# VH-VL binders against f1miw6: the designs that were tried, part 38

Target 1, 251 residues: f1miw6
Amino acid sequence: MPHFAKPLLRNIITRNLFNSIKKKQCLQYLQTLRTLQYDGFTTVYFGETDIPESLVTGEDFSDGYYMPTPTWCVVHAGGSQGWVPWKYRMFLRDELCIKQEDNLFFEFCDVVKKAYGKCAIVVKERRRQDATRPKEGKETEAQAHVPSVVNLTSVTCCPEVAKSYGHKLLTLPSPYNYLNPLDSAWSSLKWFIINNRKEFCLQSVDGVYSYQYILFSDLISKGIERINLSKWRTITTKVRRWENYYLGKLS
Short names: E, the ipSAE of ESMFold2; O, the ipSAE of OpenDDE; V2, 0.75 times the mean of E and O plus 0.25 times the DockQ between their complexes.

## First folded at step 16 (VH-VL; framework fv_traxivitug)

Design f6 (at its last look DockQ between E and O 0.03; V2 from the best seeds 0.00; counts 0 for: pae O 8.6 > 2, placed apart)
Fold by OpenDDE, look of step 16:
Structure f6 (fold): chain C 251 residues (1-251), chain A 122 residues (1-122), chain B 107 residues (1-107)
Amino acid sequence: as target 1 above (251 residues)
Amino acid sequence: QVQLVESGGTLVQPGGSLRLSCAASGFTFSNYWMTWVRQAPGKGLEWVANIKQDGSTTYYVDSVRGRFTISRDNAKNSLFLQMNSLRPEDTAVYFCARSSSDYGSESAFDIWGQGTLVTVSS
Amino acid sequence: QSVLTQPPSVSVAPGKTARITCGGDNIGDKSVHWYQQKPGQAPILVVYSDSDRPSGIPERFSGSNSGNTATLTISRVEAGDEADYYCQVWDSSSHYVFGGGTKVTVL
């Protein structure tokens, strides 16, 4: 009987510790963000979302034939000022050759500097799937390891690069990803895709076969454009409320 | 110390012109939206105009549109309000204020000057 | 133009809690800021973005915003809290809008 209790207790303790650490990280993030905002930094959320082609085509995979469809990654940025005046990027995830465009983040940093001045660039923490094994090692003082590099799936975000442009790179702790307004923006985009994909379809008949083509780039472009400044303001205001809630609760 | 100091307020006749100045110190002036707010004697606060960091965007309250011009010189850490065709209703203490935070035009005014009095009277 | 409505005056006893309301259509969807102004002085930001507090502002000052009403709450009111308080928003017409102000009197 005692053997079953030990793993459960260990898991509970680990979860509690993890939760405590993440709460502290969240508080630190929020405090830093507020400080930067008062120091004149414009907050910009930089991120990506995945758009599977199945979402665009509307193929109902309910019949169990999961054909892996290509997945597109859309990279963009936004904030209280709306979309950053930077051209969003689209990448195919399966294309092995996605040369980590090392230059994309430089380009982004330059554009936001020109547009807004000094920016607090917020990115999501990448869930390290593999960190399951707590190496037992030394209680090294939780020096807030500013991650040296935050890797998005398609873009490498380097704090030093951001700094060279006068920006600050902030990492949003993973349990608090909903504090990123981009999530709401991406949800809106996906909703737009689902509901408007038919309007972007071309039909072609070749002999015995009929083909449907989707103007994918136009669909994405229009979807992004639909998230106007007013919508961004609404989204960011909501996020701000949550931020304030956590600042109050975790302080 | 972060500070805003207004100047230029004086007595002027109706139809006259006046230029207000605000000198900023203690912070990177070019990083902030700036605004003018006025307060008539014994009245509440009224927003007048605001200007983006690079000066590319300006907004005005309707009552001053076409008469007032907000501008800035980031090299001199200075904000200006050119007021033309002044009316008695423009009589007020004029405050310059810094807009703070990531919300740009939606930001609060976190730093205020002490204000400068403009009196429009015959 | 959005109109923000504040009570003209609020009276509160020392040590009690003052609540100042700011009414506006769908104000809960906007960021509300609050300013304190004492006679002959410039306004001071006391609450921003509905509930955030600037550095140096006492914890006694708090804000909330929901529906059609934003509220500034001053707990444990002190004599020094006697002032005019203004709510402010950015409206959809690209204007800053202030409330009419509320005079808080400490009895």
Scores: ipSAE 0.013, ipTM 0.530, lowest interface PAE 8.6, mean pLDDT 85
Fold by ESMFold2, look of step 16:
Structure f6 (fold): chain C 251 residues (1-251), chain A 122 residues (1-122), chain B 107 residues (1-107)
Amino acid sequence: as target 1 above (251 residues)
Amino acid sequence: QVQLVESGGTLVQPGGSLRLSCAASGFTFSNYWMTWVRQAPGKGLEWVANIKQDGSTTYYVDSVRGRFTISRDNAKNSLFLQMNSLRPEDTAVYFCARSSSDYGSESAFDIWGQGTLVTVSS
Amino acid sequence: QSVLTQPPSVSVAPGKTARITCGGDNIGDKSVHWYQQKPGQAPILVVYSDSDRPSGIPERFSGSNSGNTATLTISRVEAGDEADYYCQVWDSSSHYVFGGGTKVTVL
């Protein structure tokens, strides 16, 4: 075997094994989800998105690249029934403030139980790894098992809490993010912000966070309202067709 | 004013290397996935590569995988494309584009630069 | 893989309606984005997510997407609408894919 051929063959074998593992995880996720749906579980997608304040203002007001813009995390849930009837939450993520709200997942599980009965609660697999940061010792894309606690970056999602309300907590494998209708909803929200933010920014000056926070909350609320039941049904219909495609292809 | 300005396009021999740059201004560069799209003379648009906000995730069209490397420097509001082992079929205008959302079906390219011409010939 | 088929050209008289098609197997399951490109210029986004318009694009640009066909419709066509138009989708295997482009000629 010539020496120049061995490194290529080794890389091909490693890549094929990784792809096989991720395809199996996706198939297991889809089969579990379909079983729960057949058993009468309502599917709800629980997730988060980051919205930096600079997306709202439309300006890069950092002068020297060392003044980071505050970032807010929005946490919500939805599905083919629209947004869950639950007040979305916002958490500050900039270096000046770190927040993790206790009992939020308990409250969520209670609300969806009352609204829909037993639910299949889907969260995205958490992606923690960046380049050359091997503290975890594994790539999140190559992770072979799901931890006993499935986290958003702002909320702890405990499977035992979900189970205590009669729900099932599922993790969507990270390479298959297009099977998460929340990603489409978050994209629609961000488009709404980009197209309408001038309406909410009256007099922009450095250091007026309180005034812009008030406008920010109103902008987010209106953006969420614009993603109505009809749009949710369109998004979830597209996701279901992708799911059926992969059930036929990956089985 | 939102603006993307490409630079570095020039004539290069087959097998050579070239580094393209894109300078962003008027928006918070680190909020967006960034993208390279190319257009051969008289031809259509072809997506080349994109890169996540923090640089941790990249995707490439198959024809350039292993030869091109997309990167970014958020401190300098700059996007780069390192192009190695250049071929005549890489001859194109290379556009820098801002992705409207994260990687996926809802991402469109809402802001474009004017492009920089790369010519690969003897 | 994913191939998006567009007619090479469409001719339309001023004030009439141009319809530009983008064909793909089950394209109605995808979000389709549309770009206008005039000679020697960068593309601009005119429709995103099948039917939505960015700020600053006139309402005479509209889009639809169902079955195997997405359509960009330009009503009350003006001379300034003469350009190449590209559709674009995403899929998990080919990433971002553009159609071959349609040249709209205003007579």
Scores: ipSAE 0.169, ipTM 0.666, lowest interface PAE 6.1, mean pLDDT 81
ESMFold2 (binder alone), look of step 16: mean pLDDT 91; pTM 0.937

## First folded at step 17 (VH-VL; framework fv_traxivitug)

Design i1 (at its last look DockQ between E and O 0.64; V2 from the best seeds 0.00; counts 0 for: pae O 4.7 > 2)
Fold by OpenDDE, look of step 17:
Parts: structure tokens; sequence; C-alpha cells
Structure i1 (fold): chain C 251 residues (1-251), chain A 122 residues (1-122), chain B 107 residues (1-107)
């Protein structure tokens, strides 16, 4: 009677294997990043964050109907030199079919080339939700499939486009997303929104309805500007310390 | 109003199982990492587990790894903690909290529930 | 696993300044968050990312973090500030770590 190893052990083994693969990916990422840095590439983190309307308005539409509130996507980049001298982009997710602005990544690559020269552009790995169970079969050598394209919600990041400008596109593997300083920057932005949104409100008292308008563009702009070079240096220094820790631990 | 409400805390025997629930209201639940934090009677705070917005990532304190499972139902604005093989040392008030971060790492917990008491005793 | 060390108690007179320390190896390289907890209540975030304050938290609450010590400072202490205070960080092992807590008593 083949003792069916309890499904729990399979889950543990799969988790351990997954963790091992992810550790290797992290090490490879870090080694590649360091090599590029030594080769004179400037590290730039390119990414997006979602800003739901509820974060901006503070209004709880809690009356049981989860009305999906409009969500804004903010796209920007930063690094040890601060925010990239590129104007952030903002997209509304609900109304506009996320027309992937095909040209946005070209524009970005051109701007950072002009500003910094050769760049290592780091983007977050999107977990493909539909990655079906790896079929058991072939130990195909985990050639680090540099994904041919990294799709952000609003922007397509193509390694070939980056290369055409002399850049290198790197994907930060999950679950090591905290090695991206943009996470801290976005958190800071969101906290700024929560704490300062009232200052950006215009109240129109019409006789019947008081309308509260939020100067959303100004709110976002000021929130982004608040993350100055000193803050970026602090964040990137912390990230570098994490990187060094993992390079030491995983080598 | 932004609110988290825990439920499911009760008396259980050692080796027993319990499922805690946390109901979220007043915010877009699916946009946030969520966490469980516990506090033993007369003791400090101890982080227990985190879960990503889509449930694709979970993290646990070592003492509960393999015994506890954090999960969520975004359609129901609900967070869960399945606790198996309970021990006396798991006796605590369990809080659900919202993680204020896109990635749920070096982040603060900005919204807390009132907690639910789990007692593990023979 | 990172260990955060807090004094078990701090006593302060009304109107004076309380300082609560959180010690840890290279804690200055991490973001420190602070929570206030009153008896029978849930914790409340009072300082985040070393020195930032949530909306509704008085300016009397401030934070700093450098080297091996983070500090929560409560100026012009009031009777209502009597509570347990916890520092918290994210460690390299992908864990949140809390300090042992400090009981602040207003004399």
Amino acid sequence: as target 1 above (251 residues)
Amino acid sequence: QVQLVESGGTLVQPGGSLRLSCAASGFTFSNYWMTWVRQAPGKGLEWVANIKQDGSETYYVDSVRGRFTISRDNAKNSLFLQMNSLRPEDTAVYFCARVFSDYGYESAFDIWGQGTLVTVSS
Amino acid sequence: QSVLTQPPSVSVAPGKTARITCGGDNIGDKYVHWYQQKPGQAPILVVYYDSDRPSGIPERFSGSNSGNTATLTISRVEAGDEADYYCQVWDYSSHYVFGGGTKVTVL
C-alpha cells in the first residue's frame, strides 16, 4: 500500500523549494545589480502605486455596497539621486481602459539617459496570477528567464527598449519587494495624502449641496515633492544595507 | 468609519483548533496588507502573521509556522486566522490590524481592532 | 531575530518630558514605529517611520532614530498619556518585531 505522504508534507516541500528558488533569484538580482553599479550604471527604481479615492476623500462608503471607488495609479521613478527629473504620470484605472501608453517607457528611458547616462532600471516583478502549477516534468534549467516584457498596470517595460538607450532592465523578484525604495516613498506619499487632504479641499457651499472638491493633482505633487533628496538617501541607504545583508547571507 | 472587528475567540483545549475572523469596514479592504498581532495576558505585543492584498504572500512568526494559516476573503472584507494544534502559550488577545504599505514590509499598523480573546487550557 | 529593548517603566511628572528608548543593533538602519496602548484597549499608532505623526496625534509626540537607539519623546506630558508604549520594526528575517513595552506613569 503506497503510503500517500500526507498532503501537508508536499506543501512544505513545495514551499521550501519555492523559497530556495526565490533566494537564488534574489542573489542573482543582487549580483547583477552590483555588477552594473560597478560598471557605472546608475540605479533607478521605476514603479507605480495605487491611490484609491477613499484614501483621498476619507469617505467611508461603508453602506454595505462595496462600490469600487475610482483608483488612481501614479507612476514615477527614483533612486539615490532623488526623484528622476521626469514628470510623474497619473492614470485613472476604472474609466480608461488602461491604454498602456506604449510611449511612456521610451520617454522615461530617454529622460534618464540624459540625466544619468547608463541606468540600471529596476522594476517590481508582477506575480502572474495565472501561473498554473508548474507541471512536474522537466527540470528545465531555471535559466533566469529575463521576462521579455514587464507590464506595469499602465506601462509596458521592455528590456529591448531599455537596451536601445544603453540601459539595463532588472526585475526585483518577489518576495523581496522591500528592496525597492519606492515602497517607502509610496507609503510616505499615502501618509501625506491622509494627513493633508483637508488642506487641499475646496468647499463650495451652494444653497442645497455642499460640495467638497479636492485639488488632487496639487495634493499628489506636493506629496511627491516632500520626499526630498535627504529622505531618498536615507531610504536607499537602508535598502543598500538590506542588499548587503542578503549578499552576505545567500552567497 | 474605518473599523476592524475581531471574532471567534473562545476557550479551547490544547491540541484543538480555532478560526478567528476579522471584519473590515470603512475602507477598501482589498488594497491593504493585513496582519494579526497577539498579546498574552499581562505581556507585550507579538506579531503573528501578515497577508498580501491578493493573498499570494503570507508571513508568520516562527512559533506559529505550520500551525497557523492567515487568509482573506476580499469579497467579504474579511481576514481569517486558522489556528491548529493550539498550545497554552497561544493564549492571548488576538488583534487584526491594517498594514499601511503597498508591499507590507517596513510598515506600520495604522488601524487596529479591539481584539478577541483566545484561551488555551486543559 | 532582532531584539528590541525598552525600559520596563518611565515615570514623569505632569508638564515634563518623557523619553522612551528602544534599543537594537543598528536600529537606526530600520524604520521604527511607536504604539500607545491603554489598559483594555487596542494599540494606537503614535509615531511612524521614525518621526512622522498620524493625523490626530498631538505634536507633543515625536520620534527619533539613530545608531542603536530609537526614542519616543512625549513633551508636556498629561495624565492621559499614561499608557504602555511599544516600538516596532521589520527585521531581516521578514518578521515584525515589537519591543517589550514601556509603562509610562504620570506622577
Scores: ipSAE 0.024, ipTM 0.653, lowest interface PAE 4.7, mean pLDDT 84
Fold by ESMFold2, look of step 17:
Structure i1 (fold): chain C 251 residues (1-251), chain A 122 residues (1-122), chain B 107 residues (1-107)
Amino acid sequence: as target 1 above (251 residues)
Amino acid sequence: QVQLVESGGTLVQPGGSLRLSCAASGFTFSNYWMTWVRQAPGKGLEWVANIKQDGSETYYVDSVRGRFTISRDNAKNSLFLQMNSLRPEDTAVYFCARVFSDYGYESAFDIWGQGTLVTVSS
Amino acid sequence: QSVLTQPPSVSVAPGKTARITCGGDNIGDKYVHWYQQKPGQAPILVVYYDSDRPSGIPERFSGSNSGNTATLTISRVEAGDEADYYCQVWDYSSHYVFGGGTKVTVL
């Protein structure tokens, strides 16, 4: 069909342009990261993950009754030195307020400075869920411009705050999430939760929300501790080799 | 209680079409990437396709690209594989599986269905 | 288009150790996952991320991955361990790839 073919061709051209822009952004990110590493910056990956309460409880809601459960957000950081010696943060997503978290990034920058000196702090680019949006100027949205502030869902990361501590803030382009070792750490945490949640489900029969929060935090803390220095070194070494592959491919 | 159940496998002629279904239960289906893996009789496992949580990204092995379409309906906890222009080499047991990681890369497949047999023969 | 090479078969006496190799260029740079499949059944995950075990998999199952070889090791092999075993990676082409499979026979 001629009409169907025209929209298909437009979609192909739009995807190719978007991919080319993201490839250039990835190459620029990798080149900047290597320059900072050569200049003596310690690389630290700062990020978050969502843990739905149903992952911990194992509740089945497909039995004809949907009961939404809250989602927990975990914020932490790590690198080839292991987890940063900074107490991870855990938020109940449905009560989250960004304004109450403004000094969290200041605290992080201070801890990281004291632990490692000047750091290249890498934050994953937040990808907009445009599958639910009307079709609007995707080529315009794909056109890169300089943002003033980089945001996680739960934390505002200001480049000027990082610079005031001697750090540099970098953004990893979203299609290349393979280059973020935190994703592997988060996946390992979620595997640990699945494998150990039976003990938590027995404790959760109490039904008290405050006790559930404490028990969730203990399970998560144990899962984070299981990602020891040796595992972090393995993860970052594999990411480094992926980075070298993409530097060669995208050059 | 976590379960994946495939259906729709049958005998079809070369050049024909077939739609496979996979019903999920016991977990939050929309939180996971899903995949199809096939196994020809007496042969090993071959990854076929995967699909992102919201359906916005799909990936295929080269031999099926352009002929097969993976899709999902999160409201019905269902995964699908539309297979067109079927060839004798597409004869296999087709498994649906859950991709464990949120990210769809470097992942294991932690939950598998029992499979549905597709036979392409004249 | 990556190729993961497994031996077609391994024979082991009960109580001894089976070692199943998965060969690939620089496979140590990738995470390797292992699956057990018995005749007429779906695969089950026995090792993920090179060396970790899902809940319910005995400590007799272990994995390692370095250089060009990943290895699944089954200590104190039991008759119930007789199955086909597959390694799996995600490759640079954004595809998932399985090895050809190794039939473990318990003598």
Scores: ipSAE 0.498, ipTM 0.760, lowest interface PAE 3.0, mean pLDDT 81
ESMFold2 (binder alone), look of step 17: mean pLDDT 92; pTM 0.946

Design i2 (at its last fold request DockQ between E and O 0.75; V2 from the best seeds 0.72)
Fold by OpenDDE, fold request of step 22:
Structure i2 (fold): chain C 251 residues (1-251), chain A 122 residues (1-122), chain B 107 residues (1-107)
Amino acid sequence: as target 1 above (251 residues)
Amino acid sequence: QVQLVESGGTLVQPGGSLRLSCAASGFTFSYYWMTWVRQAPGKGLEWVANIKQDGSETYYVDSVRGRFTISRDNAKNSLFLQMNSLRPEDTAVYFCARVFSDYGYESAFDIWGQGTLVTVSS
Amino acid sequence: QSVLTQPPSVSVAPGKTARITCGGDNIGDKYVHWYQQKPGQAPILVVYYDSDRPSGIPERFSGSNSGNTATLTISRVEAGDEADYYCQVWDYSSHYVFGGGTKVTVL
């Protein structure tokens, strides 16, 4: 009978420890963010979202075969000031060519510097799938997580690059992704796509064939535009309230 | 057509176990969080559990924690709810629903199944 | 756990406006979603993110969320609007929370 209790307890302990670590990370993130804000840094959330073709077309190509539907990656940034005056990028995620555009983050950093001055650039922590079990060993002191290079699918966010423009790169801990207002913006965009995709469809008849085309770029552009400054203010206000809640709870 | 179809609801005795299934069609199942919501007879809606796209995150209402397990098979476009140690209070119609958007959390449930009735009675 | 409070019932005459409230502490800090449920049917999302409408939902349905109260407004109420309405939020405890539901009766 005693053997079955060990794995469950270990899992509970591991989960509790993980939760504790993540809470500390969240607190550190929030404290750092507030400090930077106090120091006059403009908070900008930089990120990407995946838009599968099925979301755009409404067609389910999954006839039981996991055929990877073409997926578009949209990269943009926003915050309390609305969308950053940087042109969003779209990339097709083909299995083969996640061509990371090496210069995209430089361009972005330059644009936000010109627009806002010093920025706190917030990106989501990418779950390293391969985070092997922390080896049990050293109580590595909560070394101030020097923001590690955050590799987005399409863009590499380098802290040194950000720093070279006078910015600070911050990583939002993964369990607290809802503290990223960009996620709400992306959600809104995706809702717009679903609800309005028909308006962006063109029909063409060529002989006996009828073709339906979707103006994807226009759909995305209009969806992004629809998230105006007022909406961004609402989103960021809600996030700020959540941040305050966690600052109070975790302090 | 986008559809969710629940199955597995039946009469069970207290302390018994039951597995509910939800078959998804008409959308990329693996792209979405999924959820179970239940409704006791003549009562309101109660959220039961959520599961992330890859199954790496699961959330439960406190009343079912440790007894219920939400799981999914993306290859089969299927959502499951394993219910153990069933209680009379678990008697409800169980709905499978899609969470939109793919980010989960503060998302709405935009697609619902018709539900399956689970009755826990001696 | 957040508690969402809804009136148990709202009666409205045809063509008039029904307002269904959802009360909660600082509910304005959260996104509120609204569902319509008719007897023997699955819930239908009618308002999401406080005020947005899914495709196919009439413009008569609108939502607002401020302070401690979210409101679903149904203008020009029709007989077909008779249903139970539920508000929903994501809570700080990582739970979805539904209101108790409001039965709307069209007189």
Scores: ipSAE 0.681, ipTM 0.869, lowest interface PAE 0.9, mean pLDDT 89
Fold by ESMFold2, fold request of step 22:
Structure i2 (fold): chain C 251 residues (1-251), chain A 122 residues (1-122), chain B 107 residues (1-107)
Amino acid sequence: as target 1 above (251 residues)
Amino acid sequence: QVQLVESGGTLVQPGGSLRLSCAASGFTFSYYWMTWVRQAPGKGLEWVANIKQDGSETYYVDSVRGRFTISRDNAKNSLFLQMNSLRPEDTAVYFCARVFSDYGYESAFDIWGQGTLVTVSS
Amino acid sequence: QSVLTQPPSVSVAPGKTARITCGGDNIGDKYVHWYQQKPGQAPILVVYYDSDRPSGIPERFSGSNSGNTATLTISRVEAGDEADYYCQVWDYSSHYVFGGGTKVTVL
């Protein structure tokens, strides 16, 4: 009688339907991306990563009386051509709520237009605060519409801004985030940070935040530089082979 | 110093249940995915499960799916493995490990605990 | 799903080079990580992302990955390098996979 367990059967059916929807979204993404690449669009991956200050300092604040460790956000872009020739941005999360760059995506679109011409700009699916989380619905939810604006945590990516520069904005479906080579670049940066942070740490006599920020910026800049064109080509070649695999498998 | 300490491993009869704990210190626990890896006596390493920073995503090796549940409590810097319907082949040292990436894929496990022994035998 | 094949053992003389292979279909499209484990101890990471070393790992440890084979190379082997070595990938079917392990003996 254990093979008649209702919860196990229901979970399997629900998971299979969700996976089928996400597979179709991935196939649509890949087909669109290939069409744009055939039509001469340069692919660039635009995104952000979070770096907690504790990763940089190595300090332990796990005590229940600790002050929260601030988190930095780094915004950059790259692809098979390497890092976009654009000065990356670095923000504190508190400053992002109040001081975020209103036209940052506009400036990015201008830079990549000048550098590469028309681009297929790829961003990951965003996460919104789900204020309708208790929303009741059928277990078989259909995706009816896509928002007209894509928000990173720190940057608003408007499809109409991209279109005005001749670019196309694409959203990478969430379960396939490993098809984003920028995530591999971010992971390499974080490895560089933990392996090299002592070299960029001056004596913490007074713990002046502004002073450590200067060292932190140098550490990040060196880490980004370490991810050179050869590394980018390795990352994007691996991603392209997985993209081809899924195009064959899902179609 | 960065440390992971497992506990809860003991002798359990087949069909029994056991909960393992892992206490983390010296790093921002909530930033990392976490994982369990096991090693049967005289055998190699086998990945068991991993869990996202906020607990919203969990993944399991096929042999334990439906029997084991990974969970975490970020306020207590703790990782857990609830093991139900235990079998003799679940006998192993269970290691808690940190996934060095906030993405949970393509990652190495850079910090390991010393392990806790689970023996499933009558 | 993926299977990673390692030789069960490798013997090497002190001062010589040990090469530990990890075989898998298209493993060159994956990132390979390597761990050292001594008896009764937890594994330690010695190589990540095919060829990079964590801080504190000697430059004698190096890695490569292409085609169907990843290789951990330990040059100028010392007695303290005697251990079991495991390769590991994420298999792009949501699972992490370890190789079966290679016992390196220094004679």
Scores: ipSAE 0.735, ipTM 0.882, lowest interface PAE 1.4, mean pLDDT 83
ESMFold2, look of step 17: ipSAE 0.693; ipTM 0.863
ESMFold2 (binder alone), look of step 17: mean pLDDT 92; pTM 0.949
OpenDDE, look of step 17: ipSAE 0.524; ipTM 0.829
ESMFold2, look of step 18: ipSAE 0.615; ipTM 0.828
ESMFold2 (binder alone), look of step 18: mean pLDDT 92; pTM 0.947
OpenDDE, look of step 18: ipSAE 0.495; ipTM 0.811
ESMFold2, fold request of step 22: ipSAE 0.640, 0.652; ipTM 0.846, 0.852
ESMFold2 (binder alone), fold request of step 22: mean pLDDT 92, 92, 92; pTM 0.947, 0.948, 0.947
OpenDDE, fold request of step 22: ipSAE 0.218, 0.309; ipTM 0.693, 0.743

